# VH-VL binders against Lysosomal thioesterase PPT2 (PPT2): the designs that were tried, part 4

Target 1, 268 residues: Lysosomal thioesterase PPT2 (PPT2), of Homo sapiens (Human) (q9umr5)
Amino acid sequence: SYKPVIVVHGLFDSSYSFRHLLEYINETHPGTVVTVLDLFDGRESLRPLWEQVQGFREAVVPIMAKAPQGVHLICYSQGGLVCRALLSVMDDHNVDSFISLSSPQMGQYGDTDYLKWLFPTSMRSNLYRICYSPWGQEFSICNYWHDPHHDDLYLNASSFLALINGERDHPNATVWRKNFLRVGHLVLIGGPDDGVITPWQSSFFGFYDANETVLEMEEQLVYLRDSFGLKTLLARGAIVRCPMAGISHTAWHSNRTLYETCIEPWLS
Key: E = the ipSAE of ESMFold2; O = the ipSAE of OpenDDE; V2 = 0.75 times the mean of E and O plus 0.25 times the DockQ between their complexes.

## First folded at step 9 (VH-VL; framework fv_nofazinlimab)

Design b14 (from b12 with heavy chain S31Y; at its last look DockQ between E and O 0.87; V2 from the best seeds 0.00; counts 0 for: pae E 5.0 > 2)
Fold by ESMFold2, look of step 9:
Structure b14 (fold): chain C 268 residues (1-268), chain A 121 residues (1-121), chain B 112 residues (1-112)
Amino acid sequence: as target 1 above (268 residues)
Amino acid sequence: QVQLVQSGAEVKKPGSSVKVSCKASGGTFSYYAISWVRQAPGQGLEYLGYIIPIFGEANYNEKFKGRVTITADKSTSTAYMELSSLRSEDTAVYYCARDEGYDSGWYFDYWGQGTMVTVSS
Amino acid sequence: DVVMTQSPLSLPVTLGQPASISCRSSQSLVYSDGNTYLYWFQQRPGQSPRRLIYKVSNRDSGVPDRFSGSGSGTDFTLKISRVEAEDVGVYYCMQGTHRPYTFGQGTKLEIK
């Protein structure tokens, strides 16, 4: 039988956004129990990511307990960071497929039309001033803001991304790595026409160096040092990269070809 | 040069509400926290909460649970603090304070002139 | 809430003499980024507060060099090496490490 699927939404999002994804799952995997977590909707998605992780943890525990054979996670945009943190902090998770759907896994550094109504003035050159402060870290966008031109500030001030990436020393790093490595597969989905995730390669653990040249996952220090397990996962064949062009940020969960190619094979 | 100009003094009855404005000029409004602090006559300073206008979301001192609302209007560069269900102990000067960010050392580097709110029946 | 305790609460000082104000927090003010968010403010009579010292020991621009801050962890001190008439007012410490931000009770500095 099919493992239950848990869906975690992104910034300024709600459970309704996933109606087409639910339809596809029902058609290809009838009888699958799919739960779209209805927490931190809309503006509540700006709450600190650690607060969101705690709330989602409380919601997933009973679902995982009822499914001893395991569950799958489909986590969209900001939700992919919440899910990765869940896999690190839960010593008893039973996630088989972690499907990261256009998530800023190495951070965000971009001015985009999607966010310009929220950020009407030059965002990326100034946002480090707010984000790399204690009060800025009380907002989710700042928890994964990654300014490649202020990397020392990022490493010192980030309360979330630098920790779950193992980029800053902390007492839980070894335990979090062990927990994360219990995942069966890490499925990375994204593409060059996303329009929001910047650089779009962040969805594949790529990111800018100081010259804004994109370094791929295997060129990142977090991979080379295996700080949270990426090198180990890749070596055991557990990382699946599924890029697809032509899909905008809001369309990842409503494209049938994307579902059939990148998601469906991992829901067994 | 950053300036914070607050609305004028108010006299209110117990049980009513008050909304104090804080208009910022100079510098960028959207990227910096606007905080609210009050001072009862002859007393010290008490923090109420803050907003970062670009996020449109406030953070509150829980002591004021459900009574305080902090908002911002980016188009007019104005922050607001509304305190409801007023009591006599809410009589105070209410200050807004701003931070210019990383290079200025953070936290409360610019203060408004204060708004006296008197609660009496 | 983190309690900030100042001593003394009243500080009469002779012009030209040093002054020292202590501030103690109920918890460490070292934040996860290694910084200590401890601040000092001056409120002259009839005026809004003015920031003097940020992050323990850094003097704001325009603040005379007779003001200095020091301390670590939970114990902090503001010193005025030679008190002048313009220094009259109330001095507050504040912590910005823990929510909510909290202030000390204030120390009223007066010229004897």
Scores: ipSAE 0.229, ipTM 0.667, lowest interface PAE 5.0, mean pLDDT 88
Fold by OpenDDE, look of step 9:
Structure b14 (fold): chain C 268 residues (1-268), chain A 121 residues (1-121), chain B 112 residues (1-112)
Amino acid sequence: as target 1 above (268 residues)
Amino acid sequence: QVQLVQSGAEVKKPGSSVKVSCKASGGTFSYYAISWVRQAPGQGLEYLGYIIPIFGEANYNEKFKGRVTITADKSTSTAYMELSSLRSEDTAVYYCARDEGYDSGWYFDYWGQGTMVTVSS
Amino acid sequence: DVVMTQSPLSLPVTLGQPASISCRSSQSLVYSDGNTYLYWFQQRPGQSPRRLIYKVSNRDSGVPDRFSGSGSGTDFTLKISRVEAEDVGVYYCMQGTHRPYTFGQGTKLEIK
């Protein structure tokens, strides 16, 4: 039998968005038990990410317990960060494949059309004024806002991304790294036509330097220092990068070609 | 010059609701938070909650157990505080205050003039 | 909730003399970013509160230099080097480190 699949949605999203993915999984892997977690839907997805991590943890623990052979995680957009943190805090998870589906794994710094309905003009240059305050960090979007022009503020004020990345020292860094390294495979999915994740390379742990030049994963300090295990995972052949062009952000979970190319191979 | 202008005084019966407005001018409404604080006659200051208008979401002091609702209209640069199930103990001057960004220390740099809410039978 | 305790609650002062107000928090006010979000507010009779000091020791624009804030961790002090008539009012400390944000009881400064 196939390993159970757990799906975690993204910002302002719900379980309904994954109806096509469920169909694809059922067709190609019949009998697979797929659980789309219906937690923190819609506006509730603005809750602090650590709160979300705790809620999702409570939901996945029973599923993992019933699947001693292991499970697969498919985590979309903001959900990918939730899942990475989840795997960092769980010392007994049994995740075989962690599929990060167009997730801002290295953070977000963009003024995209997708977010413009929330933010006025100049969001890119001014959101640090909100996000790196204590009251701003109560919202999920700010938990992974990564302003390359205010690196000191990010490193000091980010209560989520900087911590799970090991960019700021904390007492759990070693343990979290150990826990995260329990994952069998890290499957990174994203693409240049996403239109939301900015830069799109963030889905592959790439990100802006101080001049807004995009650096690759291997050029990042978190990789070079192996702060949470990326270098180790890459060395053991556990990281899979699956870029795909021509897919908008809201289509990653509903594109058949993407599913067959980037997701299906890891649902064994 | 930044100003917060609040709505006028209110007299309410117990069990009813009151909604106070706070209009911001002289700055960018979008990149600040608006906090609400109240002060009973002759008493100290009590924090109610805050909203980030861009996000359209608020955080509350749990002491009010869901009786307080804070909203914002970005198009008019106006924040609202609604308090339901009013009690005599809710009689107070209600203040809105602006929480500015990093450059100015974050919290309560400007205050509204206050709105007196009287709850009496 | 974090309890903010001010002392004294009543502060009669002679014009031209210095004044000092203490504020103690039940928990450390050092936030994860290394900042201490302790504030001082002045409320003159019949007026809205006015921020004097932010993050322990920073004066707001327009605040006279006779006002100064100091402290760390859980103990903080507001000092007025020489009290003037316009300084009459109630002074509050506030912590913005822990939710819900909380104020001290207030210190009523009066002229003798």
Scores: ipSAE 0.737, ipTM 0.881, lowest interface PAE 0.9, mean pLDDT 94
ESMFold2 (binder alone), look of step 9: mean pLDDT 88; pTM 0.896

Design b15 (from b12 with light chain D33Y; at its last look DockQ between E and O 0.60; V2 from the best seeds 0.00; counts 0 for: pae E 5.9 > 2)
Fold by OpenDDE, look of step 9:
Order: sequence, then structure tokens, then C-alpha cells
Structure b15 (fold): chain C 268 residues (1-268), chain A 121 residues (1-121), chain B 112 residues (1-112)
Amino acid sequence: as target 1 above (268 residues)
Amino acid sequence: QVQLVQSGAEVKKPGSSVKVSCKASGGTFSSYAISWVRQAPGQGLEYLGYIIPIFGEANYNEKFKGRVTITADKSTSTAYMELSSLRSEDTAVYYCARDEGYDSGWYFDYWGQGTMVTVSS
Amino acid sequence: DVVMTQSPLSLPVTLGQPASISCRSSQSLVYSYGNTYLYWFQQRPGQSPRRLIYKVSNRDSGVPDRFSGSGSGTDFTLKISRVEAEDVGVYYCMQGTHRPYTFGQGTKLEIK
């Protein structure tokens, strides 16, 4: 039998968005038990990410307990960060494949059409004034806002991304790294035509430098210092990068070709 | 010059709801956070909650157990505070205050003139 | 919730004399990067509160230099070097570091 699949949705999302993915999994892997977690749906997805991590943890623990052979995680957009944090705080998880589906794994700093309804164009450069305040950090979007022009503020005020990345020292950094390294495979999915994740390379742990030049994962300090285990995972062949062009952000979970190429191989 | 102008005084029966408005001018509304604070007669200041209009979501003091709803209309630069299931102890002057977010901090740099809400049978 | 404790609650002062108000928090108000979100407000009779000090020691524009804020961690002080008649009112400290944000009880400054 196939290992159970747990799905975590993204910002302003719900389980309904994954109806096509469920269909694909059922067709190609009949009998797979797929659980799309309906937690923090819609506007509730703006709640602090640590709160979300706790809620999702409570939901996945029973599922993992019933699946001693292991489970697969498919985590979409913001959900990918939730899942990474989840795997960092759980010392007993049994995740075989962690599939990060177009997630801003290295943070977000963008003015995209998707975010324009939230942020006017003029706000991108000034959002740090909101996001790196105590009251701003009460919202999920700010928990992974990564302003390359205000790195000091990010490193010191980010209450989520900077911590799970091990970019800021904290007492649990070593343990979290150990926990995260329990994952069998880290499957990173994203692409240049996403239109939301900015830069799109964030889905592959790439990100802007101070000049807004995109650097690759291997050029990031978190990799070089192996602060949360990326270097170790890469060395053991546990990181899979699956870029795909021509896919918009809202289509990653409904594109058949993407599923067959980037997701299906890891659901065994 | 930044100004916060609130709606007029309200007299309400117990069990009813009240909605107070706060219109901001003289700045960029989307860059602000709007907080609500109340003050019972002869008493101190009590925090109710705040909203970041650009996000469209608010955070509340849990003391009010969901009775408070804070919203914002970006098109009119107006924030609203609705308090339901009114009680006599909800009688107070309600203030809105602005956080400019200029220095990545929490500010109450400008206040509205206050709205008196009286709850009586 | 963070408890803000002011002292004294009543402060009668002679004109021209200095005044001092203490504010203590039940836990540290240090947030990040050296920022401490402690504020002081003045409320004159019949008026809305007015911010005097932000982040411990910074005076707002238009606030006389006779007002000064100091402190760190959990212990903070507002000082008035020479009290004037216009200083009559209630003064509040507030913490903006921890949700829910909380105020002190207020200190009523009166002229003797």
C-alpha cells in the first residue's frame, strides 16, 4: 500500500483548491489515503505562523501515529513554510517526502499582481515598517517577509523565518536542525512564471542580495553554515529540485504535467 | 496635518450593538495601523484591538471574547469598531489612534476626539 | 497579560518643582534590535490622550524638553523637570511589545 499523503494549503486557501490533486493521486496511486487539512482557511491563514504550526501539528500527529511506514507531505505556498517549521519542531515525525509546492522557503519580497490587492506598489519598499514591528509579526505574511534592504531588521525582528532558518541564534537551533534532517527527501517545486513568489527562486532557497541580485541556494549563508541542514541534505542526495515554467501560482496543484513530473515520483 | 475624526455619541440599550467610525486624513491610510482604546468614566485606558487596513485583518484583546469587531475601508480611509452584546460596563469614551509605523514600532501618535457610548436600560 | 504598574497614582506638585512617575512592567518590554516599546501619554481634563514619549526616551514633536523618559527592561520613569499649570492631567505608561497592549493605571498630576 501507498504511504498516506498529508496536504497543507496556502494563504487565503482551503482544501477545495486541491480537488484536482486528489483526483490525480487517486488515479495514479489508487488506495492512497489523502488528508487535506482544513485548518486556518481563508482569512484565518493570516494568523501567526507559529500558531498555525501548532494547529497543524495537532492534526498530523494522529495521522503519523497510524502510519508507522511513514507519510508524505505536500505543502503549498505559505503551507510550505508551515511544514518546514513543523518538521523542525517535531522530534518524532516520520515524513518520507516533504514536497514544497511553490513555497517562499527563503521568504517573500515582491510586488506581484497577487499581492497588489494587499499591498500597493509603493508599499513594497516600506512594508518593513509594518512587518518588523511587534504588531506586524502577528500576521503570517510578515512572518516570512524578507526585506533584502533591511537585513538587520529581518534578522532581529522576524519571529518565524529567521528562526527556522537558524539565521538568528536561539536555544533550539541544534535540535530543530536534527529534527528537520529526519526527512527522507526534500522536493522543491517552483518556476519562473509563478507570478506570486518573489523572487520565484525563493522556492529553491534562492533569494535577493542587497542589490536585489538573486543568489542560488548554495550561495546562501543558511546553506554555507548548514544552519538548518540544507547542506547536509544536499550532500546525502536528499534534495530534489523540480523547476517548471509556464505555471502560474494558483495552478501548481492542478497541473497534470507538473504532478506527473514533480510530485508523483515521490508518492511511492 | 493628520487627523482622526470619529462618529458622534451613541446611546444604546443593553444587548444591542454599537459601531463607531474613525476617518483618517492627512496621510496614507494603507501605511497605518489603527488601534481602538476605551475609557470608562473616571477610569483608565483599556486596549481593545487594532487593524492593519492593508491586510484587512485585526487583532483583538481576548478579554472581550469576540464581542469586538474592527474593520477598515481603504477607499474611504475609515476604520470601524463594533461592539456587540453591550453591557452597562461598556459605557465609555472610545478612541481610535494611529500607528504611523515610521520607525518600525508601535505608535499612538494621533488620536481621535473620542466617541461617548452610553449603555443604559 | 503584561501588567503595567504606575507609582504614584496621585501626584500633587508645587508649580515649578520637579515631578517623577514610575512605571514597571511584569515582564521585559525589550522586543528586538534594541527596541523597547514603552510609551508615555498625557491626558488633560476633557481631552483625548496625547503621546509624549515613544520607545522609552524619545519626545514627540511639540513636547517640551522639560519632559524626559528613561528606563530599560521592566523599569521606566517619566520626569518633568519643572511642572507648569498646563501639565495638570493624568499620565499613562503603555507597553506595545506584547499583545494585548496594556496601560498603567494612570497618575493624576495636580497642582498644590
Scores: ipSAE 0.594, ipTM 0.841, lowest interface PAE 1.0, mean pLDDT 93
Fold by ESMFold2, look of step 9:
Structure b15 (fold): chain C 268 residues (1-268), chain A 121 residues (1-121), chain B 112 residues (1-112)
Amino acid sequence: as target 1 above (268 residues)
Amino acid sequence: QVQLVQSGAEVKKPGSSVKVSCKASGGTFSSYAISWVRQAPGQGLEYLGYIIPIFGEANYNEKFKGRVTITADKSTSTAYMELSSLRSEDTAVYYCARDEGYDSGWYFDYWGQGTMVTVSS
Amino acid sequence: DVVMTQSPLSLPVTLGQPASISCRSSQSLVYSYGNTYLYWFQQRPGQSPRRLIYKVSNRDSGVPDRFSGSGSGTDFTLKISRVEAEDVGVYYCMQGTHRPYTFGQGTKLEIK
């Protein structure tokens, strides 16, 4: 039988958004237990990411305990950061496939039509003034805001992304790396037409340098120094990169071709 | 220069609510935190909570959670603090304060003139 | 909640003499990369508070150089090298490292 699948949603999102994904899994992997976690929905998704990690951890523990052969994670958008933190803080996780579905793994630095009210177009160059403060770090968006022009402030202020990326020394770095490396496969999904994740290559651990030139995963210091295990995973053949053009941010979990190409093969 | 102007003094009966306004001028309203602090007569300062208007979400001192509501109206550059179920010990001057972030050390560099709220009868 | 304890609570001082106010926190105020969010405020009679010192030792613009802050970890001090008549008021320390932000009880400075 198939390993259970746990689904973690994104910013301003809810479990209902995944109905088509659930339908696809049911058709190709009948009998698979799929749980879409119904926590931190809507505006609650703005709560600090460490608070969300704690809540999702409490929800996944019993599911993982009942599935000793392992589980799969499908984690969408902001949810991919929650899941990566779970893999680091849980020394008892049994995740085989971690499927990161258009997630800002190296952070976000973008004005977005998706959230015009929340992120007015003129604000990305000034948002560091709020996000890199103790007040701003109480909001999930600021936990992964990554301004390439204020890297020293990012490293000073980030309570989440700089830690889970291993960009800052902390006493748990060795343990978190060990826990993360227990994953069987890391499946990275995203594409140039996403329209929200900025740069879209953040879904593949790419990101801007100080000139806003996108450097790919293998050019990032966190990869080169193997801060949390990316270099080790890639050398092990455990990283799968599955880019796909023509898919907008809200359509990743409702595209049949994307599912068949990038998700289905990893739901053993 | 940044200025914070608060609404006028209020006298309230126990069990009622009060809503104090804080209008900001001279800077960008939506990207700064607006905090609320109170001071009972002859007493020290007590923090209530804050809002960052671009997120539209407030954070509260847990002591006041359930009785205090902090909101912001970006179109009028005005923050509000509403305290419900008033008691005599809520008699205090209520201040709004603005936090400028990196350049100014991040906490309470501009203060409103204060709003006296008296709960009696 | 982090408890901020000031001493003395009442500080009569002779004009022209130095003054020193102690502030102790119930836990370390050091945040990331060594930043310490300890602040000093002055409240003159009948006025709103005014920030004097931010992040332990940095004077705000327009604050006279006779004011200085020092300390680390849990122990902090505000010093006035030469008290002037305009310095009368209540002085508060505040921590911004841990939520909720908390103030000391205040130290009332008076000319004796």
Scores: ipSAE 0.062, ipTM 0.588, lowest interface PAE 5.9, mean pLDDT 87
ESMFold2 (binder alone), look of step 9: mean pLDDT 90; pTM 0.922

## First folded at step 10 (VH-VL; framework fv_nofazinlimab)

Design b16 (from b12 with heavy chain G27Y; at its last look DockQ between E and O 0.77; V2 from the best seeds 0.00; counts 0 for: pae E 5.2 > 2)
Fold by ESMFold2, look of step 10:
Structure b16 (fold): chain C 268 residues (1-268), chain A 121 residues (1-121), chain B 112 residues (1-112)
Amino acid sequence: as target 1 above (268 residues)
Amino acid sequence: QVQLVQSGAEVKKPGSSVKVSCKASGYTFSSYAISWVRQAPGQGLEYLGYIIPIFGEANYNEKFKGRVTITADKSTSTAYMELSSLRSEDTAVYYCARDEGYDSGWYFDYWGQGTMVTVSS
Amino acid sequence: DVVMTQSPLSLPVTLGQPASISCRSSQSLVYSDGNTYLYWFQQRPGQSPRRLIYKVSNRDSGVPDRFSGSGSGTDFTLKISRVEAEDVGVYYCMQGTHRPYTFGQGTKLEIK
């Protein structure tokens, strides 16, 4: 039988968004127990990410307990950051495949059409003034806002991303790295036509340098120092990269070709 | 010339609700948080919550969660605070205040003139 | 909630003499970014509060240099080096490190 699948949604999202993904899984893996977590829906997805991590942790514990052979995570957009934090903070997780579906793993720095209500044109160079404040850090988008031109502020003010990336010293760094490394596979999915994740290579742990040139995962300091285990995981052969062009941000979980190519092989 | 101009005094019955407005001018409204603070007669200051208009989402003091609603209308540069299920102890002057940005000292740099809300009978 | 305790609650002062107001928090006000979000406000009779001091010791624009703030951790002080008649009012400390933001109970400064 197939391992249970847990689905975690993104910003301004809800469990309904994954109805097509559920259909695909049922067709290719009949009998698979799939749970789309119905927490922090809609505007509640703006709550601090650590609050969301705590809530999702409480929801996944009983599912993992019923499946001692392991579970899979499919985590979309902002939800991929929640899931990566779960893998770090849970010393008892049994996740085999962590499928990161167009998630801003190295952060977000973009004035995009999808989030234009949140990111008005011309605001990205000034959003650090909002996000790197105590009241800004009370909102999820600011928890992973990553201004490459104010890296010192990011490193000091980020209450979430800088911590789970191991970019700041903290007492749990060794334990979080150990926990994250228990994952069987890290499946990274995204593409150049996403239109929301900026740079889109953030879904593959790539990000801007100070000149807004995208550096790949292997060129990132967080990888080179192996701060939370990316270098170790890659050397183990456990990182799968599945880029796909032609898919907009809201279509990743409703594209059959993407599912068959990038998701299905990892739902053992 | 940052200004926060609040709506006029209100007299309300217990069990009803009140909505106080705070019209901002002289700055980019959407980019600064607006906080609400009240002061009962002869008493100190009590924080209610805030909103960051660009996100359209508020954060509340847990004491008032469920009774207070803070909103913002970016098109009119106006923040609102609505308090429901009014009781006599809600009689107070209600202030809006701006939270300034990262490099300017942050909390409550400009205050509205206050709105007296009286809950009687 | 973080409790902010001011002392004294009533402070009669002779014109031209120094004044000192203490503020103590129930827990550290040092935030994860290393800053301490401790503020002082003045409320003159019949007026809205006005910010005097931000982040422990920084005077706002237009605040006379006779006002100064100091302290760290949980213990903070507002000092007025030479009290003037215009200083009459209630002074509040406030913490912005922990939600909800909380104020001290106020110190009423009066001229003897």
Scores: ipSAE 0.157, ipTM 0.640, lowest interface PAE 5.2, mean pLDDT 89
Fold by OpenDDE, look of step 10:
Structure b16 (fold): chain C 268 residues (1-268), chain A 121 residues (1-121), chain B 112 residues (1-112)
Amino acid sequence: as target 1 above (268 residues)
Amino acid sequence: QVQLVQSGAEVKKPGSSVKVSCKASGYTFSSYAISWVRQAPGQGLEYLGYIIPIFGEANYNEKFKGRVTITADKSTSTAYMELSSLRSEDTAVYYCARDEGYDSGWYFDYWGQGTMVTVSS
Amino acid sequence: DVVMTQSPLSLPVTLGQPASISCRSSQSLVYSDGNTYLYWFQQRPGQSPRRLIYKVSNRDSGVPDRFSGSGSGTDFTLKISRVEAEDVGVYYCMQGTHRPYTFGQGTKLEIK
C-alpha cells in the first residue's frame, strides 16, 4: 500500500484548492489515504507561523502514529515554511518525502500582482518598517519577510524564518537541524513564471544579496554553514530540485504535467 | 498634520454592541498600525488590540475573549473598534492611536480625542 | 502578561523642584533586535495621553528637555528637572516588547 499523504495549504488558501491534486493522486496511486488539513484557512492563515506550526503538529501526530512506515508531506506556498518548521521541531516525525510546492523557503521580498490587492502602494521597500516590529511579527507574512537591504533587522527581528534557518543563534538550533535531517527526501518545486514568490528562486533556497542579485542555494550562508542541514541533505542525495516554467502560483497544485513530473515520483 | 478623529459618545445597554470609528488623516493610512486603548473612569490605561490596515487583520488582547473586533477601511482611512456583549465594566473612554514604523519610536505617537462609552441598564 | 509597576502612585511636588517616577517590569523589556520598547506618556486633566519618551530615553518632538528617561532591563525612571504648572497630570509607563502591551498604574503629579 502507498504511504499516507498529508497536504498543507498556503496563504489565504483552503483545502478546496487541492481538489485536482486529490484527483491526480487517486488516479495514479489508488488507495492512498490523503489528508488535506483544514486548519488556518483564509484570513486565519495570517496567524503567526509558530502558532500554525503548533496547530498542524497536533493534526499530523495522530496520522503519523497510524503510519509506522512513514508519510509524505505536500506543502504549498506558505505551507512549505510551516512544514519545514514542523519537521524541525518534531524529533519523532516519520516523513519520507517533504514536497515543498512553490514555497518561499528563503523568504519573500516582492511586490507582485498577487499581492497588489494587499500592497497596493508598492510597499516592498518599506514593509520592513512594519514587519520587523514586535507587533508586525504577529502576522505570518512578516514571519518570512526577508529584506535584503535590512539584513540586520531581519536577523534580529525575524521571529520565524531567521530561526528555522539557523541564521540567528538559539538554543534549539542543533536539535532542530537533527530533526529536519530525519526527512528522506526534500523535493523543491518552483519556477520563473510563478508571479508571487519573489524571487522565484526562493523556492530553491536562492535569494537576493544586498544588490538584489539572486544567488543560488550553494552560495547562501545557511548552506555554507549547514545551519539547518541543507548541505548535509545535498551531500546524501536527498535534495531534489524540480523547476518548471509556464506555471502561475495558483496553478502548482492543479497542473497535471507538474504533478506527473515533480510530485508523483515521490509518492511511492 | 497627523490627526485621528473619533466618533461621538455612546450610551449602550448591557449585552449590546458598540462600534467606535477613528478617521485618520495627514499621513499614509496603510503604512501605519492603529491601536486601541481604553480607560475606565479614574483608572489607568488598558490595551485592546491593533490592526495593520494593509494586512486587513488585527491582533487582540486575549483578555477580551473574542469580544473585540478591530477593522479598517483603507478607502476612507478609518479604523473601527467593535465591542460586543457589553458589560458595565466596559464603561470607559476608548482611544485610537497611531503606531509608527521602525524608523521612529513605534507606539502611540498620535492619539484620537477619545470616545466615551457608557454601559448602563 | 508583563506587569508594569510604577512608584509612587501619587507625587506632590513644589513648583521648580525636581520629580522622579520609577517603573519596573516583571521581565526584561529588551527585544531581540536589541531595543528596549519602554515608553512614557503624559495625560493632562481632560486630555488624551501624549507620548513623552520612546524607547527608554528618546524625547518626542516638542517635549521640553526638562523631561528625561533612563533605565535598562526591568528598571526605568522618568525625571523632571524643574516641575512646571503645565506638568500636572498622570504619567504612565508602557512596555511594547511583549504582547499584550501593558501600562503601569499611573503616577498622579500634583503641585503642592
Scores: ipSAE 0.604, ipTM 0.843, lowest interface PAE 1.2, mean pLDDT 94
ESMFold2 (binder alone), look of step 10: mean pLDDT 90; pTM 0.909

